# Ledger of designs, part 6: miniprotein binders against Probable L-asparaginase (ansA)

Target 1, 322 residues: Probable L-asparaginase (ansA), of Deinococcus radiodurans (q9rrx9)
Amino acid sequence: MPASLPRLALIHTGGTIASRPSPDGRGLTPQTPPALPGLEGVQVSEHQPFNLPSPHVTPAHMQQLAHLIEQLAGGHDAVVVTHGTDTLEETAFFLHLCLPAGLPVVLTGSMRHAEEVSWDGPGNLLDAAQVALCPQTAGRGPLVVFGGDIFDARTVTKVHTSAVDAFGGYPGPIGRIDRTAAGPQVHYFARPEPRPTFRPVTLERRVEILYAYAGWQGEGYAGALERADGLVIAALGTGNLPPELLPLIAATDKPVVLATRTHAGPILPVYGYAGGGATLVEAGAIPASFLNAHKARLLLLVLLNLGASREDIRRVFTQGVF

## First folded at step 2 (miniprotein)

Design H2 (from hA with Q7L D10E E11Q R14F E17L Q18S R33Y E37W D40L E44Y K47E)
Fold by ESMFold2-Fast, scan of step 2:
Structure H2 (fold): chain B 322 residues (1-322), chain A 80 residues (1-80)
Amino acid sequence: as target 1 above (322 residues)
Amino acid sequence: SDETLRLLIEQAKFLILSARELLDKGDPETAIYLLQWALLIARYALEIAEELGNPELIERAKELVDRAEKLLEEARKRLE
C-alpha cells in the first residue's frame, strides 16, 4: 500500500478569497485542515509566502512564488495558487516563463468575497484543484482556472472589472471543467506545446510601458528610456506609431518592444509610412508577437535580467518561443 | 517528455492501487472518484506513449487503461 494519496500544495498569496478564515474552519487556513471540499482522497499542504492585494504584487513576489513552487515540486503532484484577480494574469505569465512544464500549476481567485451572495471562491478553488490533479493537465505549464474555464497563461487577461466571469483573452479558454454525475470532467481544446524556461537570478533591470494615443508624439519616451533598461510601447493597431517615434527608436541601443493597445491579434509590421510597423522594425523595434503590453514587459524583464543580447531578445519575441 | 510520461504512469498505478483498497474497505464512492481520474491519466499517458513510439510505455499505459476500466465497472456495480 502506498504511504500517501495524491499530494496537492495549496499556496495562498492574498486577495478576497483568502481574506478571512473559512466559517466551518476548513480548507483555506494555514493550519492543517481537512482536504479541500470534494477532495477527501487528496493530501493537502498549505503555504502562504505573502498575503497581499494583487495590485501590491511585484515581479519580486512572483519570483519568490516561483522559488517556493520549485521547492515543493519534489513532494507534490500538483500546485494550486490562490491570488487576487487584478494582477493574476501577470503572475501566471511570470510563472509560465520561469517554471518547467512538468509540475501542474493552476492559479485561481474569486470576484466575490465570502459574505456576498453566490461567493465564487469555493467553486473556483475546487475546479482549480481538480484541473491541477487531472492527468491531461500535465505538460501544459501554469494555467488559470476561473468560472469553469481553463486559460493559457500567455493569453489570459481580466476583461471585466466586476463580472463573476471576469477572465477571457483571445482566442479564449483552452479547456473547460464540468461537474457531472460521473465526476469531474476536463476537456482541453489544444495540445500541450514545448517551451523553454527562463531563470533569472536577480530582477534588477527595469522595464517601463508607454501607451500610445491619438496625438501622442513621444511624450515621456526620453524620461522612460533614461530610467529603464528596456521599453514596451502599447502601439496602435498592428504595431504603428506617429512619425516622431521613428528617429527616437532608431537612435537607441536599448530594446524597444512593440505591443498593441488593441484587444487581440499579433503585431504585424506591414505598414511602410513613417511610423508604420515596418519602418519601426527596420529601425530596430522588436514586435511582441501576440503578447499584450504588460506580459511583453515581463518577458523583456526576464530576458534583460538573464543578460540576453538585443539579438537574443528579438529572436525570442519574433519566433514566439516562450 | 519521457520523464513526465513515466510520472503519469506511476500516478495512475498509485490511484488504481488506492482505489482497490477503498473498494476492499467498503467505500465504492471514493474509489469511483479516484478511478475516474486514474483512467484519465492512463488514457493521456497512452496518447503520449503512442506519439513517442515507445513500445514498453505503450504496453504499460494500455494495461493501466484496461485495469482502471475494469475496476471502475466493479466499483459502479457495488453501488447497484
Scores: ipSAE 0.000, ipTM 0.110, lowest interface PAE 20.6, mean pLDDT 82

Design H3 (from hA2 with R33E Q36S D40W R43Q E44L K47Y E59L K62Q E63Y D66F K70E E73L)
Fold by ESMFold2-Fast, scan of step 2:
Order: sequence, then C-alpha cells, then structure tokens
Structure H3 (fold): chain B 322 residues (1-322), chain A 80 residues (1-80)
Amino acid sequence: as target 1 above (322 residues)
Amino acid sequence: SDETLRQLIDEAKRLIEQARELLDKGDPETAIELLSEALWIAQLALYEAEELGNPELILRAQYLVFRAEELLLEARKRLE
C-alpha cells in the first residue's frame, strides 16, 4: 500500500447500521459490519471490539472502545466508530472525557436498516469518514456525524425516536458536510475548544439518576444513595426540587449533582425557597452547568473512579467547559 | 444453538409477560409460579449464551433474570 495514503481505523460496535432482520421474524440482530463505500484512496483497518445494540452498551464497553482508540492512534490519521443510536451520545461523551482532541474520532450510525427503503447507513458512514479525514476536524475531539450535520460530543442528543435526522441538541450542530460535484465540502461554525481529559483505571464506583416530577417527595432517593457512590437528579427548571429533598441532600457526604429535565439551558441556583436551587447548592448539591442528566452521570462516574474529592468534582462541574 | 437460545429467551419473556398480567388481575400466587419457571429458563439461557460467547444473547438473558427476580419480589410483597 502507498505510504502517502490516509489511514482510517473503522471500528464497528453494532446498531441498526449493521443489523439485518432475524430469520425468525422477531426483530433485528447484530450482523456483519458494513462496508466503507466510495473511499478507494484510503487505507482502512477494521475492528470490532463488540457487536451490541446500543441499549446494551455499558460504560465498561465505552472504556474498552477508548483503550482501542488509544492503541490505534499512532498508526492512523482518523477513526470512525459505527454505533447504535440510542446511547451513541453517551459513548461519544465518554470518549470526549477520556481521549485527547488531537486524533479525529467520528461516531455515526443509522436509523434505518439495510433492507429498508432509503437506508441512511452508507451515506452517514461516508460522511463520517470524510469528516474524520478533513484537516479542519483536527483538534475538535470526538464528533457525531449524522444526516450531514456535525455535532459536538458535549451537546449532541438524540431528539427523535424514528426520524432519519434524529440527532440535535442545543445549540445544534457545529458544522455540516455537503456532497458537491467538486467533492465533499466540510464547514465548521465553531472553533475547537481546549478541555481536560481523564484516565480512570477502573469503573467500580456507581452513579444513579433520579427523575423529578410534580409531586415527587424524594421517593427512591434513599435506595439509590445506598447502592451508588454518587447521584444525579434531573431536577425541575433551573435546578429546583421539592422541600423534602433539602434535608436529604444536606445529610449525605456523597456527591449529588443537579441536572435539569428541561430540554436546554444551564442550572442556575437562583431560587431561595426551600428546595430552590440556591438552597440545594448551599446544602452541598453540585450544579451540572449545561450537561443533561445522562452526560452528567458519565462525568460523575469518571471523576469518582479517579478518586476525586467532592470539592474537586464541584470544581470540574462548575468550570462550564463540559 | 442460537435458535435454541432464542427459543429459551422468548419462552422466559412470554412467561414474564403472562405473570405481569396475572399480577394486574390480582393473582400473585399464579404469577409467582410462572415467574419461578421464567427465572429458571432465563438462568439456563444465560449459562448457554455465556458458553457460546454471544454478547447480545448474554445481555438479553441477564435482563430477563433481573426482570423475573424483580417481579417475584413484587408478587411476594402483594401476598404479605
């Protein structure tokens, strides 16, 4: 192979993009990895650390993937990961926490399987590979490419259960890729931002999420706190909870992170009524800035497994770089 | 082997779904009987999936073991 060819690692982890209907008609099962289309000028290596529907992917699998990417970094110019869409944003965010920004890493998948009309798999895979190999992608860390949009791992969220353009998030994509007669055109709307990275050895410590609702008085809190080393609460609005949670949060030495069940916007500890965000932060709760509950969970999981103190965890969350 | 495992997983799932309906109808005693059978089948499926090294089937079987245990606890509480 010519030494001047770009080197791409293609890593398959499963999902609809690699799925075929089961012979017994009972749904979709993981199958052989998809071929990389239309990239004859690229030297491709293929890897499959696991082959799972994304609801079965755990943080341990995400760490296994991070280790593989680190092993491939010295021999490759870019990495593309195919992944199921349901937890793709969590895997992308885990990689964002653990991998340096220097090696381009792009995650993609599909909403339709190979036997459906207008299968989106090949187009998304080609777009992901072209974005990953684009020089402007260097320094941006892990990205998600889907339906021609380029998303930052920090903010990307699956916003629709079945639409082909299923990914979004606030403030939306950081770039796009378009197919033209002159070839692919990649446009970025934002500059790369510096970020710290974390390298936990084990993931033994556990984090659970609780979801606040009208009338919730802390049901499930004590049980979750007994099982876990830290908690994330998807709170109301800018970070508010009912008054029953105030003494519970004040009584624990375990980290409790406030995220919001609201679609977009940061935690703002401004309300002073009992259970208002200001009272919860005074009691020791940690505001998650812009992170949604499941991404805040992954950040807390990584920090706890590094042995970070509650004060260190608070500093990392309040920096607003995640 | 994959076909046998899928049949075991489907049977455990069927029994769990039937037991849920029985709990909703106020029959926890019959639900416990079906859930005990489902747990045994799910554990057998898990053992076989681990022997074959099929990650999808391992996780499906693990979930059914968890679900059967959870519903058994619920059913026993209804008898109290």
Scores: ipSAE 0.000, ipTM 0.070, lowest interface PAE 27.4, mean pLDDT 84

Design H4 (from hA2 with R33L E37Y D40F R43S K47L E59D K62S D66W E69Q K70L E73Y)
Fold by ESMFold2-Fast, scan of step 2:
Structure H4 (fold): chain B 322 residues (1-322), chain A 80 residues (1-80)
Amino acid sequence: as target 1 above (322 residues)
Amino acid sequence: SDETLRQLIDEAKRLIEQARELLDKGDPETAILLLQYALFIASEALLEAEELGNPELIDRASELVWRAQLLLYEARKRLE
């Protein structure tokens, strides 16, 4: 019955799922958006706010997408976004910060293009739509669905350059969708949790990331600090830097968020040598909790554009209120 | 000195115990702040104990660093 059918908004933003070989042989370029695979009993509306490879997606595009999703919320039961995989985790996290948890939003994409054998696009898109329309998905905020796994926007990350199961993240997926003889089955391993919604009007404040390496003495710090309103440093291990950074961090009133270049685990201010995490936090550095550097950047960007104080920013990061 | 180091270790232990009580009372946010401070003190004490080469103080400081880390993970999980 049409009156009882769920309404799905399908939003195309680009990426490999929409890419085809260019007629001039210049590799893969954005093409016509993919058609939604057959999904019985669903009313679908389609939208394309932009059509970009994901390395060209900026926070301004992410905000444009968030605005579109808010506009669609009153007329739809769920939203699916197709997106390129390179920055998909950043767009997902931005939407997590800026959208209320109530509307089901699922992001997906593909690792293979339509002309490759075993193109993963249609399967990922179908899985995403089924997850988005599943009643248990309500209240979880934006999710990433890829290769049958369901990921939380705060922890999902692309862990492989070319594998079809390219997405992971610590502690791993929060759920899974399986295709069974009885139809699709969605299983969640975690409960929805309450979180604030952040709604910046503009994104004019700037945040840069610096990457620590063996032998780094703070090269680039002064220039980045002059350009930016806040910094994220991808530090070593549990949040350690060379001693040169300690007086630099102590001297600035701008927020400096301490993330880690390590694959998994939270920032822990445990080391007391000069430049160790404990000394950096004492000097004013803000631990990023479990967020990787680029997600910590987006959270800091959003908070700065809301006019949050350094104390508010510290509280949000250290208490995991996001 | 060994005496000053023992005082730092005792302070870290007190903060960890206070944080455990706060966690039991349903205040994980305050517990996290105390645990971060306890980790700072305990890690400083550990480094100084290693410099002095005192096995007793190294063991005590190491234990407190580990305990503070575990309790911090527990407190953060309660906010999830």
Scores: ipSAE 0.000, ipTM 0.093, lowest interface PAE 21.5, mean pLDDT 84

Design H5 (from hA2 with D10L K13S R14F E17Y E21L E59Y R60Q E63W D66L R67S K70Y)
Fold by ESMFold2-Fast, scan of step 2:
Structure H5 (fold): chain B 322 residues (1-322), chain A 80 residues (1-80)
Amino acid sequence: as target 1 above (322 residues)
Amino acid sequence: SDETLRQLILEASFLIYQARLLLDKGDPETAIRLLQEALDIAREALKEAEELGNPELIYQAKWLVLSAEYLLEEARKRLE
């Protein structure tokens, strides 16, 4: 009687890992994904819901990917997603919001294409598959594996435009995979955390992001808020804005989330001057805790599309994420 | 107890997950049954979390209630 092999679903969405130089010289175009020579003992099913450069990936595509992963859960022990690196962190975070803990899901990609000398695609893909199939990965939700580091979907971000080890975040990786003579070794530095799922059926509600800069007086705020159902502001430091934003935020019933344009650290509503974080939160602004602006946007987007109240949105941002 | 509450939250979450799979497969009738069960469990979990006074469990249970209510309404629309 033959024994069952581990079952891996490999989902290709596009990006540099699947790209080859165009025959007409127009740069890189989506092509076939790399082979997995290090997974001879694994039963692999392959899927391609779309094949796009990651700047073309939208929340609707992320929802489509979430649906596919849920369909595959009953027949597979793990899922690996290959994805372009530019919006990989957003897709990973969207999946974190939508997918229940259970089936291991690992996202990866590459910074170099197949015809470059230091192509990182096969190594990242093999690492991602080994992490996904590791028993210790169960219950951790979607992870990003890149350059041997294992990142939490909540904190991972692309920190460099062109470096092969392009991914980071604060506080950094939650684990690592090393290739040794004894085989792959996976080490986790953090425990898995249970989270509720926020899974809307439609994504019709809109959320826009505004970026604060020295001298900004709220230009674009009124137009964005008229078009959108909610707003994220990439604010200054611990969540501060110029004084012009205080009456604007106080006047709206739509949710306005304060994220920071700062690389690391949480929103802390401690400043009491007009436009300081404390005054903005008192006026009804919602602090994003540790989420960067684009991840805060995705959280707000899914909550609004679930019909969440402003109070429930505030509670999720302040109690559900740290 | 905390353990009983976490078990209820896990059960409601699993039922919601199964209901989503059924909606994707075009079986809204079975999905509605699972979502109704999930909603009942989630509401009981929310009540117990509120009595316990644990903000994290209240938050988790509240979002299960919201998720089940939203999906149930959407599943019912697909029957029409």
Scores: ipSAE 0.000, ipTM 0.224, lowest interface PAE 11.2, mean pLDDT 82

Design H6 (from hA2 with D10Y K13S R14L E17W E63L D66Y R67S K70F E73L)
Fold by ESMFold2-Fast, scan of step 2:
Structure H6 (fold): chain B 322 residues (1-322), chain A 80 residues (1-80)
Amino acid sequence: as target 1 above (322 residues)
Amino acid sequence: SDETLRQLIYEASLLIWQARELLDKGDPETAIRLLQEALDIAREALKEAEELGNPELIERAKLLVYSAEFLLLEARKRLE
């Protein structure tokens, strides 16, 4: 066979399911075979902008990855990113915010290492490639493919520390790969949604997260607010905090976003007691909608680095225009 | 047979590669014709792979179907 199929950019960022060194932003020739069996159906270029355990990945690295993907868009039909699983959902969401919907981008990884029986890396990578090249993937933005499920970047989260099917999130996957019918089939449950693209130049503005617990009275709030340009609070239930936070939130002009430490469901400002979600929103707090705390942090980080006004930030979060 | 199936996979791959070259050169109309032929061959390869029950060849044929469908979508966009 003298030449190859449609072009797939395979970007390794760490997590070691498979990696091959290549110059940053440069693909290998069409004659370079893919790292894993089963990718013979595509022409693969390989890239490694960084090689980090995912706990070491920062928003600056996520932006570097976004720039590489944009650079590759003119020469490739799809992108697959291999990533460590601990912060994969954050990288996926950052890419969702910063990349236009044009080029299909799919992130994946593995829970088992190569020496374990039934290593899940190759299967996840093949599924990711199939999803990335599936015509129905067009317009959906970055997706996470893991354990046969296809997840939206806005809602996917790692729900287990060590299970092979570690990813989930409410309302769950937007599609899956079915291998028991007449071969592999990609099924989507939802239509692509249009969204804006945010393009910050720098990421110098800071956002910190505070975690509410039974008995918390705002310890750490003042220090975090002094260091950061905005805050996210992982609040209780539907967005509730102790009464001590009400005057603190009312007194600052910096954005304070209410997310929840609860595993599923949106912020609903329904409680009217002092510190209840309704009183906090009236004091100026911004409900995170359905975003968990660390995704709300990334959205706030991006908006602040664009110089967005408090009203713009509130509008984006409350109207779900991201 | 496995040999016939591998030949179909090879032929579909060649047509997809040729169509990609045509898209790069600004000829989406010819690319669409080759991609439709590639898709037909890839679908036949997928059917044969499923009848043989060979998981490797099913995977490869399915990926060719997706590649042809994706490039058809891209080629059609260029005509707009």
Scores: ipSAE 0.000, ipTM 0.238, lowest interface PAE 19.0, mean pLDDT 82

Design P1 (from hA with Q7R E11L R14W Q18L E37K E44R)
Fold by ESMFold2-Fast, scan of step 2:
Structure P1 (fold): chain B 322 residues (1-322), chain A 80 residues (1-80)
Amino acid sequence: as target 1 above (322 residues)
Amino acid sequence: SDETLRRLIDLAKWLIELARELLDKGDPETAIRLLQKALDIARRALKIAEELGNPELIERAKELVDRAEKLLEEARKRLE
């Protein structure tokens, strides 16, 4: 093919977009890669590093995917990844942390499989490819495209278990793609931001998440701390915990990151009662900025596996430099 | 800031009081970890209070350093 034609790498990793009824009658299982919709004047290469339901995707698989994307960067103008929706936001964020600026990368999937009426796979895949090839996409890092909305990897989250418009997050989409008589139109509502790239070699250090609830007194904390090299706590409101957690956090030198079980908004260490965010931060807890718990876990995992210092970890999280 | 300093003093005081309770309940190992953290916080608070020249906060921070050091020594003796 002539070098002047746009070159798209299509990477299949699995999920509902590739799922069919299981031969053993046990529900849906990955069977075949999705069919690519016709893209006139585009040269497409296809790749399948793995084919897994997204609940089976691990950070090691995400790193394998990042390595493949870097290998493809010199021969392609854009990359589209098809992925299961349950952990798609985590893979997107991992790629955001670990891929250098340059090659456009767009992740997508579907909520319905090919045998369902109104399968959303082909539309999402076509939209993802058009966004990835759009010049305005350059410099934005990995993006998620779903239902015509374009999401930033740092904030996108699956907000519904079964709706076809399952993805959202606060503040919402950073852009949109519409199909018009003049062809696809891509509109971005925000400008790209410069960011560092993190490049861990191994992912052997462990990070666990604990979830706060009314009446929680730190049950499970000691066991998690024994197993893990760092912890994330999905705390209450702006980053508050019961008083029992303050001495536990103060007693450890392992990083403890405060995220929130609240659906939107940053950690703000404003409360001075025992277990309030201000007391937890003074005891050494690290605010997660605007990251939800599972994305904060991935950032902490990456930083620990880089051998980052406590001060570096604190700086990255608190300043939002990622 | 004065607000940060007051929060450090309050945190150190609370950690010392909790460490005392843990010692009384038979957990000197956790108490030692809390007291080491309390001592570090109290020493930092003292340095800040001295830089700001606030006599009330200097005295409060000095009392917390002394309390943490004495309780830490007591806790270590319980492990002997």
Scores: ipSAE 0.000, ipTM 0.331, lowest interface PAE 12.7, mean pLDDT 86

Design P3 (from hA2 with D10L K13F E17R E63L R67W K70R)
Fold by ESMFold2-Fast, scan of step 2:
Order: sequence, then C-alpha cells, then structure tokens
Structure P3 (fold): chain B 322 residues (1-322), chain A 80 residues (1-80)
Amino acid sequence: as target 1 above (322 residues)
Amino acid sequence: SDETLRQLILEAFRLIRQARELLDKGDPETAIRLLQEALDIAREALKEAEELGNPELIERAKLLVDWAERLLEEARKRLE
C-alpha cells in the first residue's frame, strides 16, 4: 500500500482555464477548477485560495498565494498554479520576489476555455506539472510554462491578446518542454542565478504608474505623487522624458522609478539633453534596469512595504539583483 | 570645461534634493541655507554655460535656477 510517489500541490486561482459560459448567459465567469490531466504516478493535492478573473487579482491576493505556497513547500516536491493570463506575469514576478529560490513553482493558464475546439488548458497543465517535477527546475524560482515554452518570471510578458502562444518577452523563453516516446524532455538554456528573497508583512504603501506619450508634459504627475508613496514612469526609449519632468522629479523625496514603454531592453541613462535619462538620474530618478513598468511597480511596492530607504531602493534596482 | 560644468550642475541638484528632504522633515532654516548655496552654484553654472555656448547645459542650468528659486519661496513661507 505505501508508495513514495512525487507530491504535487495544484493551486487554482481562476482565469479562462477554469472559466465556462455562465448560467445567466453573460459571457465567461469563474467556475469549478479543472482536474489535473492524468499523470500516472503523481500524488496531487488541490487548493483554491481564491477564484478570480486575473484582472481582479491584487498584490494582497499575490501575497496570500505566496504564504500558501510556503506552507505547502514542506509537504510537496513541486507546486503548479493555474492563473488567468492578463496579470499572470505580475503574480509570477511577485512570487519571484517573495519566495525562496529553491521552491519549484510553475504558473500556467489557458487562452481558450474548456468548450472551445483545441482547448489549451490540459496541455499547459501537463507541461507545467512535468516542468515543476523536473529536477533541473530546482533553484530557478517561479517560472511560467505556456505552449511548451518555459519563461523567467522577471522577463515574461503577455505579448498577444488572443493567440494561444500569447506569452513572450525579451530574450524569450529560458527553456522548453517537449513530449517524446521516452517521456517529457526539459531543456534549459541558462543556469539559475542567485537572488534575494523579500518578505513584506503588509502591502499598505501605494505605487502608481504614469505613461509617457509624445506631447506629455507631466500631466497627472502631481496628483499621483500626492496619492502614492512611490511612482513608476513608463518613459520613452532608453529612459527619456520631456524637460518639464526634470524639475518635478528633482523636487520630490519619494522614489521615482524610470522604466520604458519600449517592449524590451534596459534603461540606459546616456542622453544629456534636458529630460534625457542622464539628467533624470542626476535629478534623483531610479532606473528600473530591464523591468517593464508593472513589474518595476511590484518591486517598488515590495521594497516600500519593507520600509526600505531611498538608497536601498536605488541599490536594488541599479544592481539588478532581484 | 564641459565636465567641470556638469559637476557644478550635479552639485546644485544634490543640494536642492537635500533641501527638499529637510523641508519635508520640518527644518526650513537649514533648507534655506542649502537652497541659497544651490542657487549661487546654478547661477554660476548658467553664466559659464552661456559663455561656452552649450545649449544643453544652458537649459539644464536655467531649470536649476528655477527650482532653487521656487523652493526658496516655499521655505521662506514655512518660516512665517
């Protein structure tokens, strides 16, 4: 009777993978979680801390999920999380910041619901479970598995609204899983990197994002700064803004993190014209490294809720160790 | 030189930032001293930038003069 089978915790949080047409006919709504497709020889425990479409997931829900994963880690060999795709990259990154690197955690979801032809849910679940249980996955922290590709939480982003291969990011996947006659084959293209773990108790501090556009002169900056404890600006190119932002950034003691609206690449504070990245950093702006605006927001949110100083925040972002 | 002028501009920025912190902490007296120093440096930087004919540095120095003047006005209001 007693068997030492691999133990997998399957955590359902909602999204299209769990969605079905509602009884009232009003589109797709969260329903009961899907069963894991039959992996013979795996012992599965199932959990549902919440069941929400991913646009309704907040950092507080992400923290609840992190606490559940830590509780489950002592009794399981791997964790798989099913999540809606719209904010999956944010939840993955929050978990990356807040969970120890040794935990094999994989997030997945689906672009099609169970009633659609060629539903991608079961395939993504199977791939996610096999990646999570693969010994090579240990030490990599939370990963996203989608369409056979394995993505790093720091760089993964949803790049298409409706394609079944909706996830990407630069430089793209860090690995892949293929199904073969010999079983699943997992290939990683790089070794895991050491990273810190952040453990905020509360998430009461607020961070807002402002989006730069051609002709923007800082509209919305003063109001956002009054409401928030820190700001992220999705700037132009390598981190450039119009000259009107320079005195505004210089005048505040609140952290202002400079990200880019460009889809990939790091902030490079090299331009010396008024509002160029070099002048903004001189004025006190903090470059976001390679993080997109919404991931930079989560890192700043976590650091502020830890009571990190402006100097600590600058160090974390500029060293790129997260 | 352009490099010396960039260092003056950076120093003025640092003083303005420090003064803003002091104002937020309720020390307008010390803030006024730092802002006066920043304004003097910014005005000197503007004069040097105009003599060198560097449009980028002229614009940056003008912004620093404006920031220091506005913060000085705020700090002086807090004293009374």
Scores: ipSAE 0.000, ipTM 0.390, lowest interface PAE 11.3, mean pLDDT 86

Design P4 (from hA with Q7E E11Y R14W Q18E E37Y R43E E44L)
Fold by ESMFold2-Fast, scan of step 2:
Structure P4 (fold): chain B 322 residues (1-322), chain A 80 residues (1-80)
Amino acid sequence: as target 1 above (322 residues)
Amino acid sequence: SDETLRELIDYAKWLIEEARELLDKGDPETAIRLLQYALDIAELALKIAEELGNPELIERAKELVDRAEKLLEEARKRLE
């Protein structure tokens, strides 16, 4: 085996890209891993740690995947993961937190299955492999490649339930791959950014998410706080809640992270009325920066399972170094 | 490419400098996390520099690997 050929690990975890109609008529189930389409001059190893629709993927599965990638790192130049699209952004972000950025890792999937007209699986898989093997990808951490767009794990989100170009997020992709007569062309318009690696041994600590709505007075807060070691609240606008939450947040020593139900933009503790973001942060709430609620949950989950102090958790979120 | 390699070297250097500041402020735990990442990036940069055969960048990457290893050892010692 020639040592000069690039080495790619292809990891299949399931999802629509591997889905086929079930013989018993129960819709689509993960059955057959997709084949890597034509990449000449590349040594490919294939792995399947699990084969699940992405709504069944848990943080424990994400950690299992991270461990597999770490085991493969010494023998490979790049990793591609095929994953179901519903929780792909969460798996990508978990890997971002837990893996060093030195080994290129690219996640992809498909919106259509193999028997549908214009199946997007092979194109996304080829694009993901080419991006992963591109030297400019090094140092960027886990990325999501979908529909020719390259996304940062911290900001990528599924923005449409059924569109073939289902992934987006503000501020959008950090790069693109195009197929040209000269071969694939990868274009990045941002430089790699420094970040730490977080390596929890177990995920025993628990984090729940609460969703604020017009008229919410903190229903569910006490029960969630009793069950969990930390909370994320998808708050209103720039990080605002009803006045009932102010004394509740002030009274707990457990971390409460403020995210927003708004589609884009950071938490800004600017409002001084009771329950406004400024009063909540003064009471001990931790702003999630630009992270959406489910990514903020994963960051908090990882930090709690590392035994991080409340002050450490606040520092990580507020400094945006993750 | 040489341009990508320079980006990785600059990135590792910044992480090492940030970690040094954290050590000076009495935060060895955060410094260790940044230094582990810096070491991984510096080692990758060294491998790429050796494959490209650029003597300047090989030397710079080796220096960053050494700096990261020494600071990581210092940071770990401060935790014990």
Scores: ipSAE 0.000, ipTM 0.130, lowest interface PAE 19.2, mean pLDDT 84

Design T1 (from hA with Q7R E11L R14W Q18F E37K E44Y)
Fold by ESMFold2-Fast, scan of step 2:
Structure T1 (fold): chain B 322 residues (1-322), chain A 80 residues (1-80)
Amino acid sequence: as target 1 above (322 residues)
Amino acid sequence: SDETLRRLIDLAKWLIEFARELLDKGDPETAIRLLQKALDIARYALKIAEELGNPELIERAKELVDRAEKLLEEARKRLE
């Protein structure tokens, strides 16, 4: 044990972990925050900047959360955030981009509410707190802890609508926590990597996502481009689109980032047919590296709100340093 | 135990080495946070090593305390 007792900030933002059945019978609504069990000798402070279902969480709320975490950093050794699971991966990635890696920040939630048999909330919360306070967690930036698995903010995604072990993402968890008779055991499978921190003041710039499907010929592209300052396209396979998109992408000065609707793997601009990834990159499209569409959107949003040029945006995505 | 003490020493060493990498990449803020934690762990390891009377582990823990203190001072200077 270090000479000073550890200090943990517990931040509640809402979600199923804090939800109870509504007295009027209209499903689940935000209620009381969960209790923090089993952390003897830890000094806990509790905060609630908002209490929302995660589909109502916006990048502005994510920035509010980042500011609160920075305010708490000087007085705490670790932070745990309870969050709804539907957009938890986006909040985790936003915090990854906007917070220094040194303060341990762990996000968690639950798939079952407090009145269900085998509520997963207390277990996930205890695991998250123990991971956050584990010295080996330092330097890794924001992590997601769920069902005993520890996930990197850049790759974690909700892979199931209703399973208790709802989180995944290729290549999978970077670590695990197990409860044993000897106490908690944390194992990391990956080395932490140094990364930049981005600090936008405003989030006024807009980014929209378009989803490619068999037979899509760019429907919605022109309208989205007029409304937004940048676009992300969830393209096909390694980053391929129909030939109709090639002249459209070539004609704009706004950044267009190619992500993929494929579950796993990076954008690889290898195909040379009209609309193939190689031709789209030649036309000015920016490959999203390994980021899925909604995380690529958040990175692009942050960069645009920093006033980054299209060339700067391309360098960040292409070098994969974030 | 000696095994627990060796794990603490290895953890402090790992944190110091990672903080060095962060300084080389221009992130002194994160490096300072890791070094503060490394220093706490190294000091605690030194206390245990002295209680156990293991001269090898006392020397290793003292080295880590010194390394953490020096690197922490360097990191603070880079933050201006």
Scores: ipSAE 0.000, ipTM 0.149, lowest interface PAE 21.5, mean pLDDT 85

